# VH-VL binders against q8ixk2r445to577, part 12

Target 1, 133 residues: q8ixk2r445to577
Amino acid sequence: FFGMLQNKGLTDYCFDYNPPDENQIVGHQVILYLCHGMGQNQFFEYTSQKEIRYNTHQPEGCIAVEAGMDTLIMHLCEETAPENQKFILQEDGSLFHEQSKKCVQAARKESSDSFVPLLRDCTNSDHQKWFFK

## First folded at step 1 (VH-VL)

Design kc6 (framework fv_recaticimab)
Fold by ESMFold2-Fast, scan of step 1:
Structure kc6 (fold): chain C 133 residues (1-133), chain A 121 residues (1-121), chain B 112 residues (1-112)
Amino acid sequence: as target 1 above (133 residues)
Amino acid sequence: QVQLVQSGAEVKKPGASVKVSCKASGYTFTDYYMHWVRQAPGQGLEWMGYINPKSGGTKYHQNFKDRVTMTRDTSISTAYMELSRLRSDDTAVYYCARDSGYSYGLEFDYWGQGTTVTVSS
Amino acid sequence: DIVMSQSPSSLSASVGDRVTITCKSSQSVLYSRNNKNYLAWYQQKPGKSPKLLIYWASTRESGVPDRFSGSGSGTDFTLTISSLQPEDFATYYCQQYYTTPTFGQGTKLEIK
């Protein structure tokens, strides 16, 4: 699967990554933004290694969650995906983070009206359901 | 399962302060904003504000901004709402409620059982 | 603040009846960019906390019976109960969350 990763509950919002410097793509938080259909900062690939890759820049970025954290951040991709970069996209649309045993949920960004994907306890909420456009 | 358990009923004199607690269980306390909503006898629901349990950041409705303080203790997964300079028209049932994390004041999917605060004399 | 108005303030109905409750906002709660109405419906039984029924104007919360449905857009919204059950006698509130949250005054559904 590849394309824009859209939320079922927060309709028309997609995974978005716009780093301040295209030559330094790591360490910034992944956000949710209105889906625009132009690719760019919203184009992701779900790989056979269960990675969510950001393929618009070189070197390629891979979404990760650091131990004890709930925010999704960009790391550099590896030839063999480390555990903190593995997400299971389930048939019901849930994105299950294997290492933490939590699910990716569309949520409000701290101290802001902006939205971000966060790790939360898994529920059957539409806010935890994702699909590629 | 998700549960919000509030402290017991309070009777206060005008001018006093009241502090209501809301203990969360069944989910990661710091992942969801906690809101406070009150209901005066025979009246509708009135939103008071919220706290982000992770950061401690708060937002209060203008009507309560001068008298309300919301805090939390992450070690015991408990949120607090303190209302000062109580008046007789503060008599109400006070609820804590969890939002889905989408944006503030959206769907409140779980509510505490309510704490009755009576201000008299 | 956005003012929410419900009608009627109360209504009497019998088990099996189709019931409609109306909610009007003083300004649109439709966000044009995502085409979502920031409107929820709650049920409150005497002595109990409110229970979320509907969000995004028409999306039913998990575990809520399918006899409950929401409709409308912009400023005019309706909650419908297609075949009233004994446990449905309660007060119903609409709520907007487009701005600072505000609730309607409530509609009390009573046994006829």
Scores: ipSAE 0.000, ipTM 0.509, lowest interface PAE 14.2, mean pLDDT 84

Design kc7 (framework fv_recaticimab)
Fold by ESMFold2-Fast, scan of step 1:
Structure kc7 (fold): chain C 133 residues (1-133), chain A 121 residues (1-121), chain B 112 residues (1-112)
Amino acid sequence: as target 1 above (133 residues)
Amino acid sequence: QVQLVQSGAEVKKPGASVKVSCKASGYTFTDYYMHWVRQAPGQGLEWMGYINPKSGGTKYHQNFKDRVTMTRDTSISTAYMELSRLRSDDTAVYYCAREAYGDYPYYFDYWGQGTTVTVSS
Amino acid sequence: DIVMSQSPSSLSASVGDRVTITCKSSQSVLYSRNNKNYLAWYQQKPGKSPKLLIYWASTRESGVPDRFSGSGSGTDFTLTISSLQPEDFATYYCQQYYTTPTFGQGTKLEIK
């Protein structure tokens, strides 16, 4: 799959990554932003290795979750994907992070009207359902 | 109310650098991207690049990439644009402009008053 | 870059006139997935900064008088002033934001 990764419950919002420095894409949080598809920072590839890749800049970035955290952070892709970079996109649209046993949910960032993807206990909420557009 | 207030006019010699400031007020500085657009005398508008004030991330137009640096200071809600190795054809009014709220559509809802930069020998 | 061409380069009109300014892009600025035209219009008075009038080709910015309207889709766009007022004499610019932002060369609206 390749495209904009859109939320079913928060219907106008897609995964978005705009790194502070195009030469340093590591360590920054993935956000949710209004789906537009005009720029490169909303286009992601879901690979057969269960990675969510950000191919806009080189070297390629891969979404990861650090141990004990609930935020999705951009890391460099590895030759062999580490477990913290693997997400299972399930038939019902759930995006399951197996290492943590949690699901990616569209959530409001505190003290703002901004949205971010966060790891939460898996539910049948539409805010935990994702699809490529 | 939203205001963008820019630094005063500059006169520079070819080869020098100029640094223009843009102080924001009336909104949360880190919630909106800040762009820089210039206008040569009697000419149209030319986009130079932007800075994300929250992260410090920047994007520059290819025509300026080797000579422009955009920075910000969140403690005083101020954005900066520095243009180096000035040429006479860099003589222009330089504007800071706030990107409209939303999915970073590159249209601009508020503009600074402009800073005139004159480059002459 | 997408090239923006405005016509006419200058226009003379009288108060009360209906004025139209045209803008053409070298390639489409309509995005099919969201059905939006990435096109804005600005007004610039002598010695002043540009002021946003219209965005998404036809949406009027808050506080802009309803005599201003935008229309068009894809590559051909029009800004219309239905009944020209004295404060409307200015230069008007179109801008695309489908890619890296580019502006038209401007249309100067002058008193007849």
Scores: ipSAE 0.000, ipTM 0.542, lowest interface PAE 13.8, mean pLDDT 85

Design kc8 (framework fv_recaticimab)
Fold by ESMFold2-Fast, scan of step 1:
Structure kc8 (fold): chain C 133 residues (1-133), chain A 123 residues (1-123), chain B 112 residues (1-112)
Amino acid sequence: as target 1 above (133 residues)
Amino acid sequence: QVQLVQSGAEVKKPGASVKVSCKASGYTFTDYYMHWVRQAPGQGLEWMGYINPKSGGTKYHQNFKDRVTMTRDTSISTAYMELSRLRSDDTAVYYCARTDYYGSGSYYEFDPWGQGTTVTVSS
Amino acid sequence: DIVMSQSPSSLSASVGDRVTITCKSSQSVLYSRNNKNYLAWYQQKPGKSPKLLIYWASTRESGVPDRFSGSGSGTDFTLTISSLQPEDFATYYCQQYYTTPTFGQGTKLEIK
């Protein structure tokens, strides 16, 4: 799968990566933003290695979650996907992070009108259901 | 002045554990990631892993992940690297080194480095 | 892991010489979106910790003499010392940080 990764519960929002310095793609948090249909910073690819890739060129950016954290951060892709970069896109639309055993949920950033994807205990909430558009 | 000061040399028997400390000064300890890199006698540098001092989150190289534990104590700005089940080929100088804080523990250039801790493993 | 290969393993040169050290990565370390090469060079003197000289393949670290320069892109990189000085006796290492960090085996520079 590839395209815009949209949330079922937060229906107008897609995965978005827009780092403050475009010359440093690694290390910033993935956000949710209004789906614009143009690809670019909202274009992601789900690979057979269970990665969520941001870039189709080398080096490729891969979404990861560091131990003890609940935020999705951009890392560089590796030849063999490390465990912290593996997400299982399940049949029901859940995005399961194998290493933490938690699911990706659309959440409001504290005291803000902004939204971000966060790791949360897995539920059947539509805010934890994702699909490629 | 930004500085990393490491604990003194250790001599250990095979099968023992060693815990090396790295005390930071001159900057906000929780704003930078701390990495550990070792160098066997006459050999090149080998990355072992890092710790995010703010969260305590760690990432270990596959070669060390079953034997290494990285921790920190923010109250004294000190990072620790413990390597267990020591082998003779673990004889090396162990360095701590700082990288810029990017929120995820990004792989960056290392600056500064600690002075190194010599660990000798012999029977 | 990306494998880093340096050449030569050692070399001897005279003060005032132009010295070049080569580093090759098994995979490109150039990120096409930001057009940056995730490559650094370090100097290590006997009994001392490594010292960062160059990052982003060609950006010189503050305080490093201008006789040191880095060049190259993708998989092939060069460290150049334009006019060798006695204090430049050291081992030089390249390092990629495009993925999990890996270092070259080192080039030992011996001044004649």
Scores: ipSAE 0.000, ipTM 0.509, lowest interface PAE 15.5, mean pLDDT 84

Design kc9 (framework fv_recaticimab)
Fold by ESMFold2-Fast, scan of step 1:
Structure kc9 (fold): chain C 133 residues (1-133), chain A 120 residues (1-120), chain B 112 residues (1-112)
Amino acid sequence: as target 1 above (133 residues)
Amino acid sequence: QVQLVQSGAEVKKPGASVKVSCKASGYTFTDYYMHWVRQAPGQGLEWMGYINPKSGGTKYHQNFKDRVTMTRDTSISTAYMELSRLRSDDTAVYYCAKEGYTSYDAFDIWGQGTTVTVSS
Amino acid sequence: DIVMSQSPSSLSASVGDRVTITCKSSQSVLYSRNNKNYLAWYQQKPGKSPKLLIYWASTRESGVPDRFSGSGSGTDFTLTISSLQPEDFATYYCQQYYTTPTFGQGTKLEIK
């Protein structure tokens, strides 16, 4: 699967990666942004190794969650996907993070001025349901 | 049908506390923040705070921080708002309200309101 | 705190009239990164709870008649009712949710 990874609950919002320095892609948080249909910062690939890859820039980035954290961060992709970079896109649209046993949820940042994907306990909420468009 | 049903009217004396309940049905209670908003007679709407029903985490408006406590019981899908050290100017209709699927931080479903009268 | 100011505080109109209500915020409620205005409009009839009409400044809530429309951006917003019906006589409130929520003081729409 590849395309724009859109939230079912926040229907106009997509995964977005827009680091301030385009030459330093790694280490920044993945955000949610209004879906614009133009690819670029919102174009992701779900791979056979259960990675969510950012292919807009080289080298390719892979979304990861560091131990003890709940935020999604861009890392460099590895030849074999480490456990912290594996997400299972389930039949109900849930993105299940294997290492933590939690699901990716569309959530408001603490100040209510932006939206981000965060790891949360798995629920049947539409805010935890994702699809490629 | 998505619905929020609140407890009945209360009459309290100054210095007492009041605890209002809000029972949710027709959706997954833990998926949406529950907010509390009050309205004094003939006045506008005033936001008091919210509770995250999944974690129990709360955020209170500065004006209420020293007197308000918000809790929930997930086994019966019910949220509570307790206001202590009541004053006559706490006389108001108190509403619980749910964040929406698409509107997110705008409140798509409201309880019917609980009238709290504080008088001597 | 963001202060919301509505005008007018009340107005009288007849069935079939076009009505506009304005709402101004003390600071912008437009988030530049997602280009969304964190503004909602509610209708409240006497003795009843508020009802959500518009969110994201211009998106109608499901079931709300198309005679209701929202417009504006940043600090200046308008709710328009294109052809008043008898059931539209109520008090209308704007609300920002860019920060901790705050409401306007309300605009009472009265039958002329």
Scores: ipSAE 0.000, ipTM 0.532, lowest interface PAE 14.7, mean pLDDT 84

Design kd1 (framework fv_recaticimab)
Fold by ESMFold2-Fast, scan of step 1:
Structure kd1 (fold): chain C 133 residues (1-133), chain A 121 residues (1-121), chain B 112 residues (1-112)
Amino acid sequence: as target 1 above (133 residues)
Amino acid sequence: QVQLVQSGAEVKKPGASVKVSCKASGYTFTRYYMHWVRQAPGQGLEWMGYINPYSGGTKYHQNFKDRVTMTRDTSISTAYMELSRLRSDDTAVYYCARDYYDSSGPYFDYWGQGTTVTVSS
Amino acid sequence: DIVMSQSPSSLSASVGDRVTITCKSSQSVLHSSNNKNYLAWYQQKPGKSPKLLIYWASTRESGVPDRFSGSGSGTDFTLTISSLQPEDFATYYCQQYYSLPTFGQGTKLEIK
């Protein structure tokens, strides 16, 4: 699957990665923003290895969550995906992070007006349901 | 704070090329797509294309695809639009305009002041 | 390309008047999945660059007076100025961004 990763509950919002500099592709938080269909910062690939890849820029990035954290951060992809980079997109639309045993939820970032994807205990909320568009 | 400052007016003969610059300030240059829109005298606005300043990727309208080249220089936060093989009907004011990088499509929140290009024999 | 048509091409009005400008698209600019209209309105004064007034058909840009309002959906849109001020005499353009950007031909608002 590839395309825009859109939230079922926040119907206008998609995964978005907007690195501040060409020289710093990785290490920044993934956000949610209005789906625009212009590619690049909202174009992701879901791989057979359960990775969510951002390959618009070099080097190719993979979304990860560090141990003990709940934010999604862009890391470098590896030949063998580490546990912190594996997300299971389930048939019901939930995006399950294997290492933490939590689900990705659309949430408002407290320090700004933007929304962000965060790890939360899995629920049947539409805010935890995702699909590629 | 946000400013887009364009190069000065140009007078060209048919067949020549013109290169217009647009210097951005007051924001992170690579976070916003830069579009070019022109306006012939007494006419409406015509979209020409865009450049993604981060990647250098471009998309041109079919009407300009074989004559336009859009580039940028991130070290000086400047975008360029070069139009070749000029015709008299290319006489227009050429604008650069900023599209919010993470917006839901290109609507333009800031515009340069415009560069008048006159093509005459 | 989606063709945008504005009406009227010009209009004369007085300060304090209510003015309505219409814009029609050759195809719907409403996205069924997010139920949003990909339509913006701009104001352009003689010798100046365009200024964004409204996006998403009805959302006012920050700093734009509330006398400006946008409405409509799908193919038919309107820009309304509820009580004209002297600084509002300008040319107004609609723009779709559902596909590659296209603009209406403009509506020139002149003092009566």
Scores: ipSAE 0.005, ipTM 0.532, lowest interface PAE 13.4, mean pLDDT 84

Design kd10 (framework fv_recaticimab)
Fold by ESMFold2-Fast, scan of step 1:
Structure kd10 (fold): chain C 133 residues (1-133), chain A 122 residues (1-122), chain B 112 residues (1-112)
Amino acid sequence: as target 1 above (133 residues)
Amino acid sequence: QVQLVQSGAEVKKPGASVKVSCKASGYTFTRYYMHWVRQAPGQGLEWMGYINPYSGGTKYHQNFKDRVTMTRDTSISTAYMELSRLRSDDTAVYYCARDAYSGSYLGWFDPWGQGTTVTVSS
Amino acid sequence: DIVMSQSPSSLSASVGDRVTITCKSSQSVLHSSNNKNYLAWYQQKPGKSPKLLIYWASTRESGVPDRFSGSGSGTDFTLTISSLQPEDFATYYCQQYYSLPTFGQGTKLEIK
């Protein structure tokens, strides 16, 4: 799968990665933003290694979650995906982070009008369901 | 205990290449990125690049991109940094350092190797 | 590259003094995702490798004496040594890890 990774509960929001410049592709948080349909900063690829790749920049970025954290951040992709970069896209649309045993949920960033994907206990919420458009 | 041990001092002629080794012990070598940093006499610290010991993937600073090669041998937990076409201004102490932020290539550096002095003179 | 600048470039002090070293980044190293400052401080003695003192701008590395403390956020950071000891005379470097690593020019702490 590849394309814009959209949330079922926040129907107008997609995964979005917009670092300040191309040399700063690592360490920034993945956010959610209104889906614009143009690809670019919202274009992701789900790979056979269960990575969510950001292929807009060289080197390629892969979404990861640091141990003990709940935010999704951009790391460099590796030849073989490390466990913190593996997300199981399930049949119901859930994105399951195997290392933490948690699901990716669309959540509002406190003290802000912005939204971010965060790791939360898995539920049947539409805010935890994702699909490629 | 976590430790990085580097190869001994080198004296080279201009135009030669040098290959410095950094042997890791006390942790899982493939789980942490390894950085290389140099320091010219009386000067500050200059980042050269990193290697992911698991994949062999590398990122080099633009100033070294055309002359540096970073590799590793996972069977002996050793990282290597080779700098070619040496000039007198490459005279420096070269350090390897572990990126201590597990699972990230951009963290703080701990531990550092003891350093390898490379002198380039005619 | 994020440019790191330290001040002063050198200072002279006596044992028992309170010393502050300032580090400024050309852009913010505070990450919105975790509200952490991607900033570390190192101590380097002549002929030795750098030693980690502080990471995340204010977290002291295990084994580092309590007299060392880091503070600041965004672009402005300070390393404080509350009561200088003889072994503290060294060069201190700040480092950002928000993007590709860069170091300040160093602050040399000399005996008065």
Scores: ipSAE 0.006, ipTM 0.549, lowest interface PAE 14.1, mean pLDDT 86

Design kd11 (framework fv_recaticimab)
Fold by ESMFold2-Fast, scan of step 1:
Formats: structure tokens, C-alpha cells, sequence
Structure kd11 (fold): chain C 133 residues (1-133), chain A 120 residues (1-120), chain B 112 residues (1-112)
């Protein structure tokens, strides 16, 4: 799958990655933003290795969650995907992070009115259901 | 403190429409989904749907999809629920209630309720 | 829809009594990934809005007295009031949020 990764519950919001410095694409948090269909920042690829890959910059980025954390961070992609970069997109639309046994949920960012994807205990809530548009 | 204040009681004829308002205060209106739940006299609670106040996106229960419209006005932190083609069995107290954004569909704060009576 | 059934429909009790209200879901509301039960309990007094008492089957909402406790897993749940107070006479509702929200029909707790 390739395209905009949109939330079923938080309608009109998509995965978005807009690094502050385009020459440093790793280490920053993935956000949710209004789906626009125009930009490199909202186009992701779901790979056979269960990666969510950001292919619009060089070097290529892959979404990861560091041990003990709940935020999605951009890391460099590796030839063999490490466990912290693997997400299972299930038939019901849930995005399951196998290493932590948690699901990606649309949530508000702490101390902000902006929205971000976070790892949370898995639910059948539409806030945890995602699809490629 | 968090408060949800709803519009006053309405009496309508069968076939009419009713629009109930819910004004939020004490928190950032766009951060929390707003749900609507109704309760017929002497009956239990029935979920109708929700609105995402940031995007305006909605989800309606199948029983209401053809008659309900949920909207909001972010400039006045107010959500609206309009129910059309009213029937006598739509007589109920209608509640707005808040869902936590980083949670699921359980409800921590409720409006006081708006009584809607549909009579001929 | 997941159907929620409460028992009893009503009961009479005295101040100081231990009261148990039961709730059964038509399918499991336990999620295998996080081992959590998607069940909440609400209290509603006549002419008033519902008030959240318990979520995740057993977690008490802030400000709710410790005499209220929730237990159970999967399809069978209980709300227990260990020592009834005068302000506890109300109707109690269980709610699942494993899917789109559905409520039990309510249990009315009346003064004996």
C-alpha cells in the first residue's frame, strides 16, 4: 500500500512528517495533520517487512517506536527491518506495533492543540483504525 | 471546571425537525469528541453518534443515519444535533457528552439534557 | 451491536447493605492485545445526567467513593456497593465500548 495514511475516527487527519530541517529527516515526531493530497509530507509506503516508510526524502525514513516510549519517531530505514519499526496493519484497520503489543491511536499532543499518533492499549475504537487513501 | 450547557426544552409536531445545542466551557473544545445520547421516558440510554469538533467529521448510529445531522461552531465552542422527520417515539431527553481524545467511547462529562416532546 | 443485559431490573435495599448489580454482554469485551475489558458503569439520579463511576471494568473515576467497585471479565461483570449510603439510591447502567457504544437497560436501586 502507498498513499495517505488516514484515521477513520479523527476524520480528515493523515500521518504527516514535516521535519524542521529537511537536511535532518530523522529523530523528530510523526504528527497528524489535515489531509491535503498535495504534499510529500503525507505520502507513506507500507512494505512487505511491515514498515511504514517515508520515501520522499533521502535518506529514506522509517517510523519507529523506541523502547518504553509511546511516540512515533522517524528513524533511518535498514535493509532488514528491526522489531521497533514493524507495524501490522490488520483487516479491521488497526495498526499493531508487535514489539510493544500496542496499537497506534490518534491523540492530542501534550501541551498543544495539535494531534499525533501514539501507542495506546489496543481498542476497537475508530481512533485506532487506519487506511491508505 | 468542565461544563456542557444545553439548550432548553422543545415541543414539536410529528414531521418537524429539532436542533439541540451544547455549549462547552472549561476545556479546549476541539480536543475532545462530542457524542449525543438520548433517553426516552422511563427507558435506558441510546447512543446516536459523535462529532469531531476539530474536523467536523461525524459518525452516526445506523438507526439515525437518515435523519440526524451533527455540526459544530468552533468560534463559540458549541455542538449541534438536528433530528428531522420527528415521530412520537423520538420523545426523549437528549444529552451531549464528552469523550476523552486519548481514550475510547466512555463519557466523563455530560450536559444537563434537553427534553424534546413530540406530540400531535 | 453488542447487547448488554443487566440483572436485576430493580432491587430494594437499606442503608448499610452490600449491593451487587450484574451486567452481561452478548460477546466478549476483553481485548486480547492489552487484556483490558471495555466496560464502564454509570450512576443516574432522577432528573439528572448520568455520572461516570467506573471504566476499564474496575478503575474508579476520580472522586468516586471506594465503596464502589467493579469486577468481572469477558462477558460477566459486577458493580458492588459495599455499604449503601442515602445518596446511592439511583439507577445504574453498564456500557460497553469494545465496539460502538451500547448500554444495559439499567438497574434501579430503591430504598427498602
Amino acid sequence: as target 1 above (133 residues)
Amino acid sequence: QVQLVQSGAEVKKPGASVKVSCKASGYTFTRYYMHWVRQAPGQGLEWMGYINPYSGGTKYHQNFKDRVTMTRDTSISTAYMELSRLRSDDTAVYYCTRELYDSTYYFDYWGQGTTVTVSS
Amino acid sequence: DIVMSQSPSSLSASVGDRVTITCKSSQSVLHSSNNKNYLAWYQQKPGKSPKLLIYWASTRESGVPDRFSGSGSGTDFTLTISSLQPEDFATYYCQQYYSLPTFGQGTKLEIK
Scores: ipSAE 0.007, ipTM 0.555, lowest interface PAE 10.5, mean pLDDT 85

Design kd12 (framework fv_recaticimab)
Fold by ESMFold2-Fast, scan of step 1:
Structure kd12 (fold): chain C 133 residues (1-133), chain A 120 residues (1-120), chain B 112 residues (1-112)
Amino acid sequence: as target 1 above (133 residues)
Amino acid sequence: QVQLVQSGAEVKKPGASVKVSCKASGYTFTRYYMHWVRQAPGQGLEWMGYINPYSGGTKYHQNFKDRVTMTRDTSISTAYMELSRLRSDDTAVYYCARGSDYYESPMDVWGQGTTVTVSS
Amino acid sequence: DIVMSQSPSSLSASVGDRVTITCKSSQSVLHSSNNKNYLAWYQQKPGKSPKLLIYWASTRESGVPDRFSGSGSGTDFTLTISSLQPEDFATYYCQQYYSLPTFGQGTKLEIK
């Protein structure tokens, strides 16, 4: 699968990664922004190794969650995906991070109208359901 | 109460290095970017770089990238900025400032500043 | 780098005056995906750290008096103080956060 990874509950928002420098792809948080339909900073690939890749630049970035954290950050992709970079996109649209046993949820930043994807306890909320456009 | 408390004033000779600390309290340290901004006497604000306290990832302004190192210690919620090969024109107040839980944000909380004086 | 240019460099005003400070960016800081302007305004009093006043070009930070307002879009921005108070004499900076952060040179608001 590839394309814009859109949220079912927060219907106008997509995964977005727009680091301030294209030469520093790693280390920044993944955000949610209005879906623009043009790919670019919202174009992701879900791989057979269960990675979510940002591959518009080289080297390729892979979304990861470090132990004990709930934010999604961009790491360097490995030849064999480490456990912290594996997400199971389930048939119901949930995006399950097996290492933490949590689901990716579209979440509002505290005291703001901005949104980010965060790991949360799995629920049947539409804010935890994702699909490629 | 969210606070950033910086280390005390430093006086250095040209060629030396200085390391400024910034201790955070009242929020989850690893969830907000930490920026470093300096201000020479009577001059404006100059952005130096940031660190993601969660990953340790850094981004430096081109003017500083060969002399600055930003680090953090998550066990004590403290960020550090080290500037080497000091020149007299590095005399300034150095501030740490909190960004957001993502890098595209304004700086909403500032440390009190650390005065660094470089003179022979 | 996106270059931020403020005008004027300084201005003198009296308590009760309406004052405006302008800020121009060398390229647009309006993001097409969310239609937001990545621009902030800060106030700095002598001997103090900067204080965030306005973000997203026009949103007031919590606790900032309503006499402060921001406007503009793309490359041209304005900070307005509708009725100047004694505590408002300070230096004001605009800042973009669309790319790596850059600040304007500052506008010093002085007592006439």
Scores: ipSAE 0.005, ipTM 0.551, lowest interface PAE 13.1, mean pLDDT 86

Design kd13 (framework fv_recaticimab)
Fold by ESMFold2-Fast, scan of step 1:
Structure kd13 (fold): chain C 133 residues (1-133), chain A 120 residues (1-120), chain B 112 residues (1-112)
Amino acid sequence: as target 1 above (133 residues)
Amino acid sequence: QVQLVQSGAEVKKPGASVKVSCKASGYTFTRYYMHWVRQAPGQGLEWMGYINPYSGGTKYHQNFKDRVTMTRDTSISTAYMELSRLRSDDTAVYYCARYGDLYSYTFDSWGQGTTVTVSS
Amino acid sequence: DIVMSQSPSSLSASVGDRVTITCKSSQSVLHSSNNKNYLAWYQQKPGKSPKLLIYWASTRESGVPDRFSGSGSGTDFTLTISSLQPEDFATYYCQQYYSLPTFGQGTKLEIK
């Protein structure tokens, strides 16, 4: 699968990665933004290794979660995907982070009108359901 | 200052294997990917693959995938590239190169090169 | 693979000359979200390792003299050496890092 990774509950919002410092393309938080269908900052690949890749540069970027954190950040991809970079996209659209045993949920960033994907306890909420557009 | 020091020249027979080492110093070894690039006499640069020294994960160019193995030993900050089933056209200088600063994604530091001669 | 093609394969010049080397990629190496070209230039002297000169198509590596400049975008790139110096006679390579690394075949700059 490749495309825009859109939220079922927060309709019209997609995974988006556009780092604030153009010279530092990894290490920043993945956000959610209005799906625009125009580009690389919203174009992701879900691989057979259970990675969510931002494959617009070399070395390739892979979404990861650091231990004890709930935010999704861009790390460098590794040939053998580490546990913190593995997400199970289930048939119902839930995106399960294996290492933490939590699900990715569309949520509002604290003190902001911005939205971000965060790890939360798994529920059957539409805000935890994702699909490629 | 960053330094990459490679093992000495090798002369091998067709069908043999060669293992080249690259010892890193002057930076955190596990922070940067280590790539291997070769250059046949009078020819250009050819990328072979890389290793992530933190995880040991590797990616090889399809032309080498069946014959190359890249490993590392973090205790001595050393990366290795082993090429098996050598052919005469594997005669080349083999370089290790650090994949730059996170911001540039370029080869900002190179080893001095290891000459491998495969005599027919 | 992204194929890199350089022109000319060799060039003869004199100290003080302005020289231009070109590089073409088989597909764009411009990243639309950050508007950067994933293109580098290297210098290699006989018997020595390559040395990074320029990255992001036009950004000069620290310590590289300002007579070296890079330009271009997308698929067409140029390395210019103004007022050539004796130490500049070398082979020059372009490299893309938009995908897995590939290099041009090299341009050998020879003394005339």
Scores: ipSAE 0.006, ipTM 0.531, lowest interface PAE 13.5, mean pLDDT 84

